# Designs tried in a protein design chat: VH-VL binders against c7peq0. Part 12

Target 1, 252 residues: c7peq0
Amino acid sequence: MHNKIYNSFIDRKAKGIKSFAVLIDPDKVNPADIADLAAKCTAAKVDYIFLGGSLVITNHLDECVQQFKTLCDIPVVLFPGSPSQVSRYADALLYLSVISGRNPELLIGQHVLSAPAVKKSGLEVISTGYVLIDGGAPTTVSYISNTTPIPSDKDDIAMCTAMAGEMLGMKVVFMDAGSGARKPITESMISRVASQVSAPIIVGGGIRDAEKAYLNCKAGADIIVVGNAIEKETSLIKEMADAVHAAAPVLK
Short names: E, the ipSAE of ESMFold2; O, the ipSAE of OpenDDE; V2, 0.75 times the mean of E and O plus 0.25 times the DockQ between their complexes.

## First folded at step 3 (VH-VL; framework fv_olinvacimab)

Design k1 (at its last look DockQ between E and O 0.04; V2 from the best seeds 0.00; counts 0 for: pae E 13.2 > 2, placed apart)
Fold by OpenDDE, look of step 3:
Structure k1 (fold): chain C 252 residues (1-252), chain A 120 residues (1-120), chain B 107 residues (1-107)
Amino acid sequence: as target 1 above (252 residues)
Amino acid sequence: QMQLVQSGAEVKKPGASVKLSCKASGYTFTDYYMHWVRQAPGQRLEWMGRINPSGGDTNYNEKFKSRVTITVDKSASTAYMELSSLRSEDTAVYYCARGLEYSSKYFDYWGQGTLVTVSS
Amino acid sequence: NFMLTQPPSVSVSPGKTARITCRGDNIGDKSVHWYQQRPGQAPVLVMYYDSDRPSGIPERFSGSNSGNTATLTISGVEAGDEADYYCQVWDTSSDHVFGTGTKVTVL
């Protein structure tokens, strides 16, 4: 119950199953389109709906969550830009610590402030080591947080960062090139991280087609997150989902 | 590096059939779709169809559906395209092109092309 | 049937900028891909998903897509850029559709 979503992560990983998550920004999505999106996600057997934006300015989060929960049975996981972006209607919250950076606010400061609200929400909380990777473009997260992403070619730094996160008790590692990333995370980097981390690995940012999704899975990603690409072409949902689901895990 | 190598030029009579081959190398053959695209002299590129080498499922341009058959030999990493009931209008350069697995919205690698001439 | 229309030809002097348009109904809602075809050669992917460059394609190649028009822009045109250029989209009703092609001549 309280660990349903996390248990799904580890169970699927243990079975070598790759998962596909569709990222929806509550502030960008048109409510009129949610029904169609939900239908397409269901048809594509999307594994998770990730809801989150870098700047949730509007109080549309609850409504968005409720709408998806009404329209489909896909677990809704909050992927907030800030720990304070919480909806009690979701199935889980990725409680993100930006461990790639050295901003104390993103490491623990904002968590302290949001902790009471998060606790009160009753949500499943999944401690997540967020690893921001340079995607070739400034991300909203990097700009707002004033954090420097890990260079795209520094596999060892990413690896060590992820290892540290795991050793600190973070249950999930999220490698993200960021929204609008020009360069997705390399398979080399994913493989390097996957070789040293047993926690589920979520990979997002800059994934624009089924090939990249598939290759990331083959490299060691357990969950692929796609947002921007499907915003323009929702037809990609099925294609990417199929690719992810067909991908074989990396043997450790 | 990825490479698609096609069979040589063909000369056929109207009504005959032609079967072209495309040998893939440098990548996992079954991970990508194989498409066939033709180009008549001085004309634009025209998509003919595709095959998923892993499952063998195909999709054809409606224009060619009754005459075209795309197949693969996975053991040889080779795709084939057979076009029957050839007409003079079928004179063209035929290309094989790699597309993404499960999703092939664009073609990232192309064969060198095979000229097929149909003349009486 | 979905159709893509390109100008038949574009002439440009060396060092100048060439713009190749591809028109289609609501093409801005689709992903447009571009191919370069030099005389006697097979097509080569030069742009995908409107503005993404494959490895090996110079930065002087760029792409945009909005409304009913996608554009491939070639800055600092070189003699080697002389080729036919084709836009391409995928459509649910028409599958893979290529543009009519544009011959770029470097003067």
Scores: ipSAE 0.005, ipTM 0.519, lowest interface PAE 10.9, mean pLDDT 90
Fold by ESMFold2, look of step 3:
Structure k1 (fold): chain C 252 residues (1-252), chain A 120 residues (1-120), chain B 107 residues (1-107)
Amino acid sequence: as target 1 above (252 residues)
Amino acid sequence: QMQLVQSGAEVKKPGASVKLSCKASGYTFTDYYMHWVRQAPGQRLEWMGRINPSGGDTNYNEKFKSRVTITVDKSASTAYMELSSLRSEDTAVYYCARGLEYSSKYFDYWGQGTLVTVSS
Amino acid sequence: NFMLTQPPSVSVSPGKTARITCRGDNIGDKSVHWYQQRPGQAPVLVMYYDSDRPSGIPERFSGSNSGNTATLTISGVEAGDEADYYCQVWDTSSDHVFGTGTKVTVL
């Protein structure tokens, strides 16, 4: 129940320190490669490991979490696509409501069903307003959630959605173009949301290089999450982490 | 046929402004960053700034950011660069250049260049 | 302030190999891109991500990048290769940085 991970989000935001998260899909990661991946994340000073995906069709989530927890000190945060993506060994859970959509099951329905198990898990639960942005093609998230993404050029809709989510009690805003996105979220949209939201802002989807990660941070993102580009090229971990961390102000 | 066609040469006095255009064709204009790069006579290339045509986001080289404005007209597939408070040191050929897809790391297509001469 | 330094000129006989260096602190940790600029013309991308050739660039152009030095290599040099060559990187503090340029002269 303690808010260790959430407090790290808000403390770093207050200092202007940007965070880099690596998203790992348990269905796609080779268990034999987890040690190398953990070492690369540690060497690059990655701030969080996000575990999960829209489709988790293996039962190795617990093992994946436990391997990362034994191999490094980086916090492991669950990014669930379904109620079944709960592991009590993780540090925290992003408890997502798809506030950009009008599907009542993704807004609150699945939460009603999962809440007893989530409470029993003992995890830190971070209320997260999930805002799906059109990434230029249907994504796994778009298809599975059966929601219409916010159009990529409708900054005011994204802003109002995030603002409403914060007013309703969401502690974090997660702007995501989806793992299969062709287009990342624009810096203009990020800046518009950041102008109206005090909550930490996580941005993901379609981020393929360090320059985009850096520019998203300058636009107002607090946490950059990258999955698919790193899955294709793990050498990018260091480059992206360095770029994200370079967006922070100079410390004493 | 992919093309970046720039506006014609300009002669300006110190203190004036210049606004250059770059018309794109043969690709989806809003899918690619557009950059402006200049080259003074006998000197190296110098990056000035860029725009994402989709959302209008800009980033400028610190050296120029108080004097440069980059804009787009999406319906005309045209990027513009305006440089104000011109000095003789601003005499250069000005290029528009695009990055591949959403990449802004390198420039795979360049316009023909526009000579701007600033003299009293 | 990330800086890229190139030799001002390289002279090479036809059919021989030209090597154009680009020096920067830990440039091997960055992706290096190269442009050819013939007299009176716009730059043309001839190499990107250290060693990848754009479509239409002949295989005799190759590139490498390690340590503090990136190199563009032109084997079997032809008269048409006479041009200015610029290296370029993106850097978080300096944005897009171009090298000082190297004039290749084919004698």
Scores: ipSAE 0.005, ipTM 0.497, lowest interface PAE 13.2, mean pLDDT 87
ESMFold2 (binder alone), look of step 3: mean pLDDT 92; pTM 0.937

Design k2 (at its last look DockQ between E and O 0.01; V2 from the best seeds 0.00; counts 0 for: pae O 12.2 > 2, placed apart)
Fold by OpenDDE, look of step 3:
Structure k2 (fold): chain C 252 residues (1-252), chain A 120 residues (1-120), chain B 107 residues (1-107)
Amino acid sequence: as target 1 above (252 residues)
Amino acid sequence: QMQLVQSGAEVKKPGASVKLSCKASGYTFTDYYMHWVRQAPGQRLEWMGRINPSGGDTNYNEKFKSRVTITVDKSASTAYMELSSLRSEDTAVYYCARGLEYSSRYFDYWGQGTLVTVSS
Amino acid sequence: NFMLTQPPSVSVSPGKTARITCRGDNIGDKSVHWYQQRPGQAPVLVMYYDSDRPSGIPERFSGSNSGNTATLTISGVEAGDEADYYCQVWDTSSDHVFGTGTKVTVL
């Protein structure tokens, strides 16, 4: 199972297939609702469950992971905001380095601390360049780490950042406007990044409808991540999934 | 507290069908997969198939795919396994087992087993 | 098809340590689970995910997995540990696969 999830990313990208990921915060999700959520995701052919939050307050990660794995056959990928957000029962871990910022703790410090636990977990580890984009709302990460996101109109900065991440060996680029983002990442920025990197590109934050999801895919996103919008309206899962799956990439 | 209770022993003739039941209690029935595993006398355990009680989707061992059907009654928290075209080699103890899927695919609770004897 | 091979039997004196092996190609890359089955009873999960103990399983039970061999270790063996033990994995080609089983006899 090693590299299975990453291989799925690159394989789908190579085939021009776009993927939809549902983001679930273990601290926010009601265990009683997980069965229904899993069923909806399955019915919508959701490609990945991203599990995690910027700040995990409760220790329900293991149980949440196991429950989803029991209820559906969708890969569960950890999207941790801190070293404590690790579960050996998941299918993979996005090992995030916040390369948009200049906080050494988020670049490597926290990784050093979490490395033994991550290694012990036996999880597939996917090195991820995390690129925080200004979404018009402060993120938990910004509050905790005092990191400044890349301005939403600075496409070149985002591009160069992603390029650097890839050249440093990061396997995935994650562009995120953050939880509760008012402004999603622009198609121009996605396109600019996609034109210069070959790594799978994950895009999240502020996506609230199927059209935006579709347009992001057309711009060059390989995986679309949606959390908040779905939390508010679960009926959007299918609509967004269908839109993403119908999208074709723009030829470079 | 978690308990799986299976139906009683069965005696069948070759060519017949048998349908076994497994009633779950102590947990939310739809929150876990239900598997069926059999064990012939003196032999190893053999996985037959599973069902997701929530969605009803199934997966079967290729060996049994043409003869086995797994179903559930959510209202009764009961899983069923039907095996058709029975042969003497099907004589075994059949277990239902609660399972977790994907990267953690193991069985944490088992029924007491049901002996099925196929004889002329 | 993926196969798991166990020794047919292991004999051990009370208080001593029993080691039950489970061999398979690159089994170290898989998660191995173990079940105890006493005579006339249903299997009981005693180890999962290589080395995790379910609630109620004594600490004298431990597990490891590397290379081509997974091992269930029972320290301080007691009479009640006499049983058949089965390893189990999931494989993409074979689905759920059980080992051949090992009979542990307490002398």
Scores: ipSAE 0.000, ipTM 0.500, lowest interface PAE 12.2, mean pLDDT 90
Fold by ESMFold2, look of step 3:
Structure k2 (fold): chain C 252 residues (1-252), chain A 120 residues (1-120), chain B 107 residues (1-107)
Amino acid sequence: as target 1 above (252 residues)
Amino acid sequence: QMQLVQSGAEVKKPGASVKLSCKASGYTFTDYYMHWVRQAPGQRLEWMGRINPSGGDTNYNEKFKSRVTITVDKSASTAYMELSSLRSEDTAVYYCARGLEYSSRYFDYWGQGTLVTVSS
Amino acid sequence: NFMLTQPPSVSVSPGKTARITCRGDNIGDKSVHWYQQRPGQAPVLVMYYDSDRPSGIPERFSGSNSGNTATLTISGVEAGDEADYYCQVWDTSSDHVFGTGTKVTVL
């Protein structure tokens, strides 16, 4: 099924249902811990497992995907550091264009190289406009991408970037402060983008507690993705998922 | 050495307002949320609200949101809490408290407290 | 309207174990934090995330949380442990909620 995951994004957004995604970095996850992670995510009713990161060196992506697919029914969505980092065993691929940057290789160049393999994989491909926001310190993605993040206080720049991405055909907007970010994206910026973009909005980076996840949803985020805080404390999965699922969109 | 030093005790009449201060030192003020928590005599602690000093974002307890305003002066590393339309039940010790870096989950450092007495 | 209820007091002999409960509906699904407050003093964090100790808190403090009850346990109780103890959670409907408080008396 070609659009199953994307249709779940838009159907849940239409119903005002917020989604929680757990981001797992194959380079950092201990394979012995995957069963426990899958059980915790299932018990918490996590909506998606995102696998990937800005730098994936490990040759175990396929194994990681297959373990999660064996251990739970949660959709596994690839969040690759480059468009060529794919696994045919996943449910979908966030095909990321770094629209906040001016690096032609991250805008389209790597996609030209990866497109034959991505098509051959049979994966559902989700066109995603990736908007990198300054997280208070250089992040892995800012180093690897050679991309200057949008400043954290420039709401209108983030809004215009997301609008342009949507008008150019991006199906999803992913606002990210980056893995290891010190500070999360502001609720003001999320609200500004959400006021002008109808596509599903994923927000990640620097989210350390259930309150921030909840407030990001109230500001207009549709999907909250958390990686680093959960790497440090997996007991947070249930509390964050509950907070996200309890949220409703703020009336505009 | 981290310190949160609060302003001195206040005595107010019903209907007045009070503005309390909390001066931070020994850490980067703008990297940590600042919370205000009060405690009436013999009662439990009660969270009032918090501010992110970096951008000024606030979140208030629904009970107080019409009467409370939390602000910061970044250059002085000082947070303020103003409570208006005071009532006798607002008599309490008011604490400022710091959370983790960019997190609101729990409060790892507290000021000494400021007693506000509201009597007619 | 999320409520956290604690026993008003617990008496314990020196060297014995004090157990302070904090009851709330499905509190086991939340992260529970604990504060110690001595008379006339500000609260001090003594436990967070159910069972983690801040730096400087003795190993005789421990915590657990499941179902409808979280528990702070102080083994080998000393006179200096005499204080009020409060549990705390965050909740989507009630924001930060503190328990009713428990006075620990060392006899």
Scores: ipSAE 0.405, ipTM 0.774, lowest interface PAE 4.2, mean pLDDT 89
ESMFold2 (binder alone), look of step 3: mean pLDDT 92; pTM 0.942

Design k3 (at its last look DockQ between E and O 0.03; V2 from the best seeds 0.00; counts 0 for: pae O 12.5 > 2, placed apart)
Fold by OpenDDE, look of step 3:
Structure k3 (fold): chain C 252 residues (1-252), chain A 120 residues (1-120), chain B 107 residues (1-107)
Amino acid sequence: as target 1 above (252 residues)
Amino acid sequence: QMQLVQSGAEVKKPGASVKLSCKASGYTFTDYYMHWVRQAPGQRLEWMGRINPSGGDTNYNEKFKSRVTITVDKSASTAYMELSSLRSEDTAVYYCARGLEYSSSYFDYWGQGTLVTVSS
Amino acid sequence: NFMLTQPPSVSVSPGKTARITCRGDNIGDRSVHWYQQRPGQAPVLVMYYDSDRPSGIPERFSGSNSGNTATLTISGVEAGDEADYYCQVWDTSSDHVFGTGTKVTVL
């Protein structure tokens, strides 16, 4: 149980299975809509529910987690904007270090502060190298942390960053163009990173259709994360899930 | 656009070997596993094995493991299946099929099939 | 060995609904895929992940899977639907397993 979610990442990756994660912002989601969302995710065979991605202004995290856990059997993984955003009811926590930036607070500072609470929560903790890529729009993380994302055309920088993260012991690489990204991460960049990293690769930001999701998978993404697009159009959940699940494994 | 084209019908005697080919087109050959499935007359489909064209690793049905060998020529985007020590019971139509893996595994494109007849 | 059992035949009148079952232990926990095979032709994928239709497959084809039974449903059956249908799953011990097959006859 200690590494159930991470083991699922590793196992699925090894088998060439691509995974689809729906990103839900606890501060934006209407509690009344959660039942419907859970049903749609279940029907679409969504692999993970990611909760977070915002400042978490309201204390709705626990409630949101509990609702999803009650309404479906999909693993709930915390994807917090801050390491301190923790709910013991979730299945796992992506413990994010923003390794694309040079803000010490996002590299280790906030983790030191949150570590006791995270430990106490009993959650599975998945060390994650967060790689912010320029999506053509400022992200909440970028704005708050004053970090500069990696330019979208600098594949080598992204690659080296991901490599460094992995070599430092981070178990997962999360490449994110950010919420509201105008430009999703390129397949070229994903492929470049995937060629040098063995860790599961999560890709999010700016994915608006099933084709893009599919192409990202083909490029080397192991897990596709979509939030904004499905918030606007929930019918996309099924289409994107199908595309991701239908994507051929990157066979090695 | 995706297409699997198999080699022609074969007639063999018991104890002989047969090697069938399956040429893929319309997609990146190394991005999908290639499976072989056979069907004896009036019988159900039977999975024989698969190959990862990228790495060359294979997995076989235990029933055929001792007699079947699946290989690929990446440069030709072609998969091969060799079945040795043929028996009359091996008379069947043999299909190649493009597939995904494990719990997500299904076969979305099939070859036209190759009839192999084993008779004395 | 994991086994999938199908009825050997299903007869249906044009315009009516055909239901083809596939039974297996706890098959509801597995992803079931379906193939249509017309006489003298290769199989064609008609359903995957229990209820997902490949491109080009009519909406009158639907699938469900729960408990020990997966079902392929064909509404508004047409003459062209006459074929053998096979369910398929992946099993950790048996790898890819096909059902016994069901012949659908359009009366």
Scores: ipSAE 0.000, ipTM 0.502, lowest interface PAE 12.5, mean pLDDT 90
Fold by ESMFold2, look of step 3:
Structure k3 (fold): chain C 252 residues (1-252), chain A 120 residues (1-120), chain B 107 residues (1-107)
Amino acid sequence: as target 1 above (252 residues)
Amino acid sequence: QMQLVQSGAEVKKPGASVKLSCKASGYTFTDYYMHWVRQAPGQRLEWMGRINPSGGDTNYNEKFKSRVTITVDKSASTAYMELSSLRSEDTAVYYCARGLEYSSSYFDYWGQGTLVTVSS
Amino acid sequence: NFMLTQPPSVSVSPGKTARITCRGDNIGDRSVHWYQQRPGQAPVLVMYYDSDRPSGIPERFSGSNSGNTATLTISGVEAGDEADYYCQVWDTSSDHVFGTGTKVTVL
């Protein structure tokens, strides 16, 4: 079935149900710990597992995908940093265009090269407008992408970027402060973007506690993705998931 | 040297307002949420509200929402809390407390406290 | 809604172990933070995220959190540990919640 994962984004957004995604970097995760991590994600009712990172130094991606698919029912969505981060065993691929930047290779160039292999993979492909926001310090993604992040206080630039991406056909907007960001994306910026796009909005980078995850949802984020804080403290999975799920409208 | 220095004790009559100050030094004021927490004599701590000094966004405990206003002066690195329509049960020590960087899970530094006494 | 209850007091002899409990429904699913308050003084953070110790807090302070109970443990209790202790969580329904407080008395 085509569009199963994307339709889940849309259906949950329409119901006001917020989603929590755990981001796993296959280069960082210890294979021995995957079973425990999958169990914790299942118990916490995590909605998606995002797999990927800015670098792929090891070739553990396929193994990680298959382990998670064996150990739990949570959809596994690829969050690729490069064309080499494709695994046919995943449920979907966020096909990222770095629309916040002016690097033609990250806008469309690498997609031209990877498109035949992506199509042949049989994966659900989700057109994703990737909006990099300044996280208060250089991140791996900002360095590798050779792009200048949108300044953290320029809400209108982020809004116009996301709006243009949606108009050009992007099905999802991904606002990211970057892995390891010092400061997360402001609620003001999230609200400004959410007021102007109907596409699902994924927000990540620098989210360190359940309160920020909750406030980002209240500001208009549809999917909260957390990686670094969970890597440091897996006990946060349940607390963050509960906070995200509690952000759903009560009055409806 | 990190410091949160609060204004001095206040004595007020019922129905009045009080505005307390909390001057921060030794850290980047706009990077941390500032909270106000009170403690009536012999009672537990009670959270009143917080402000993000960067943009001025506030959140208040529902109990106080109609009577409390938290503000900042970024150039003076100072937070303020104003409580209106004072009642005798508002007699308490009022603390400012710093939250986590760009968030608010716990309070890692506290001001010395300001006693507010409400009596006729 | 989210309630945190603590025993009103704990008495402990010098050199022994004090255990201060904080009870709440499914508190083990939350991050618990602990504060020490000496008479007439502001609270001081002594434990955060259940078991992490702030810089300057001695190793004899430790914490745990599972099920419906979080516990602050003070080993080798000293006279200077005599204080009130409060647990705290953040919760979507009640925002920041403090426990009822426990007076530790060193006898």
Scores: ipSAE 0.525, ipTM 0.809, lowest interface PAE 2.4, mean pLDDT 89
ESMFold2 (binder alone), look of step 3: mean pLDDT 91; pTM 0.937

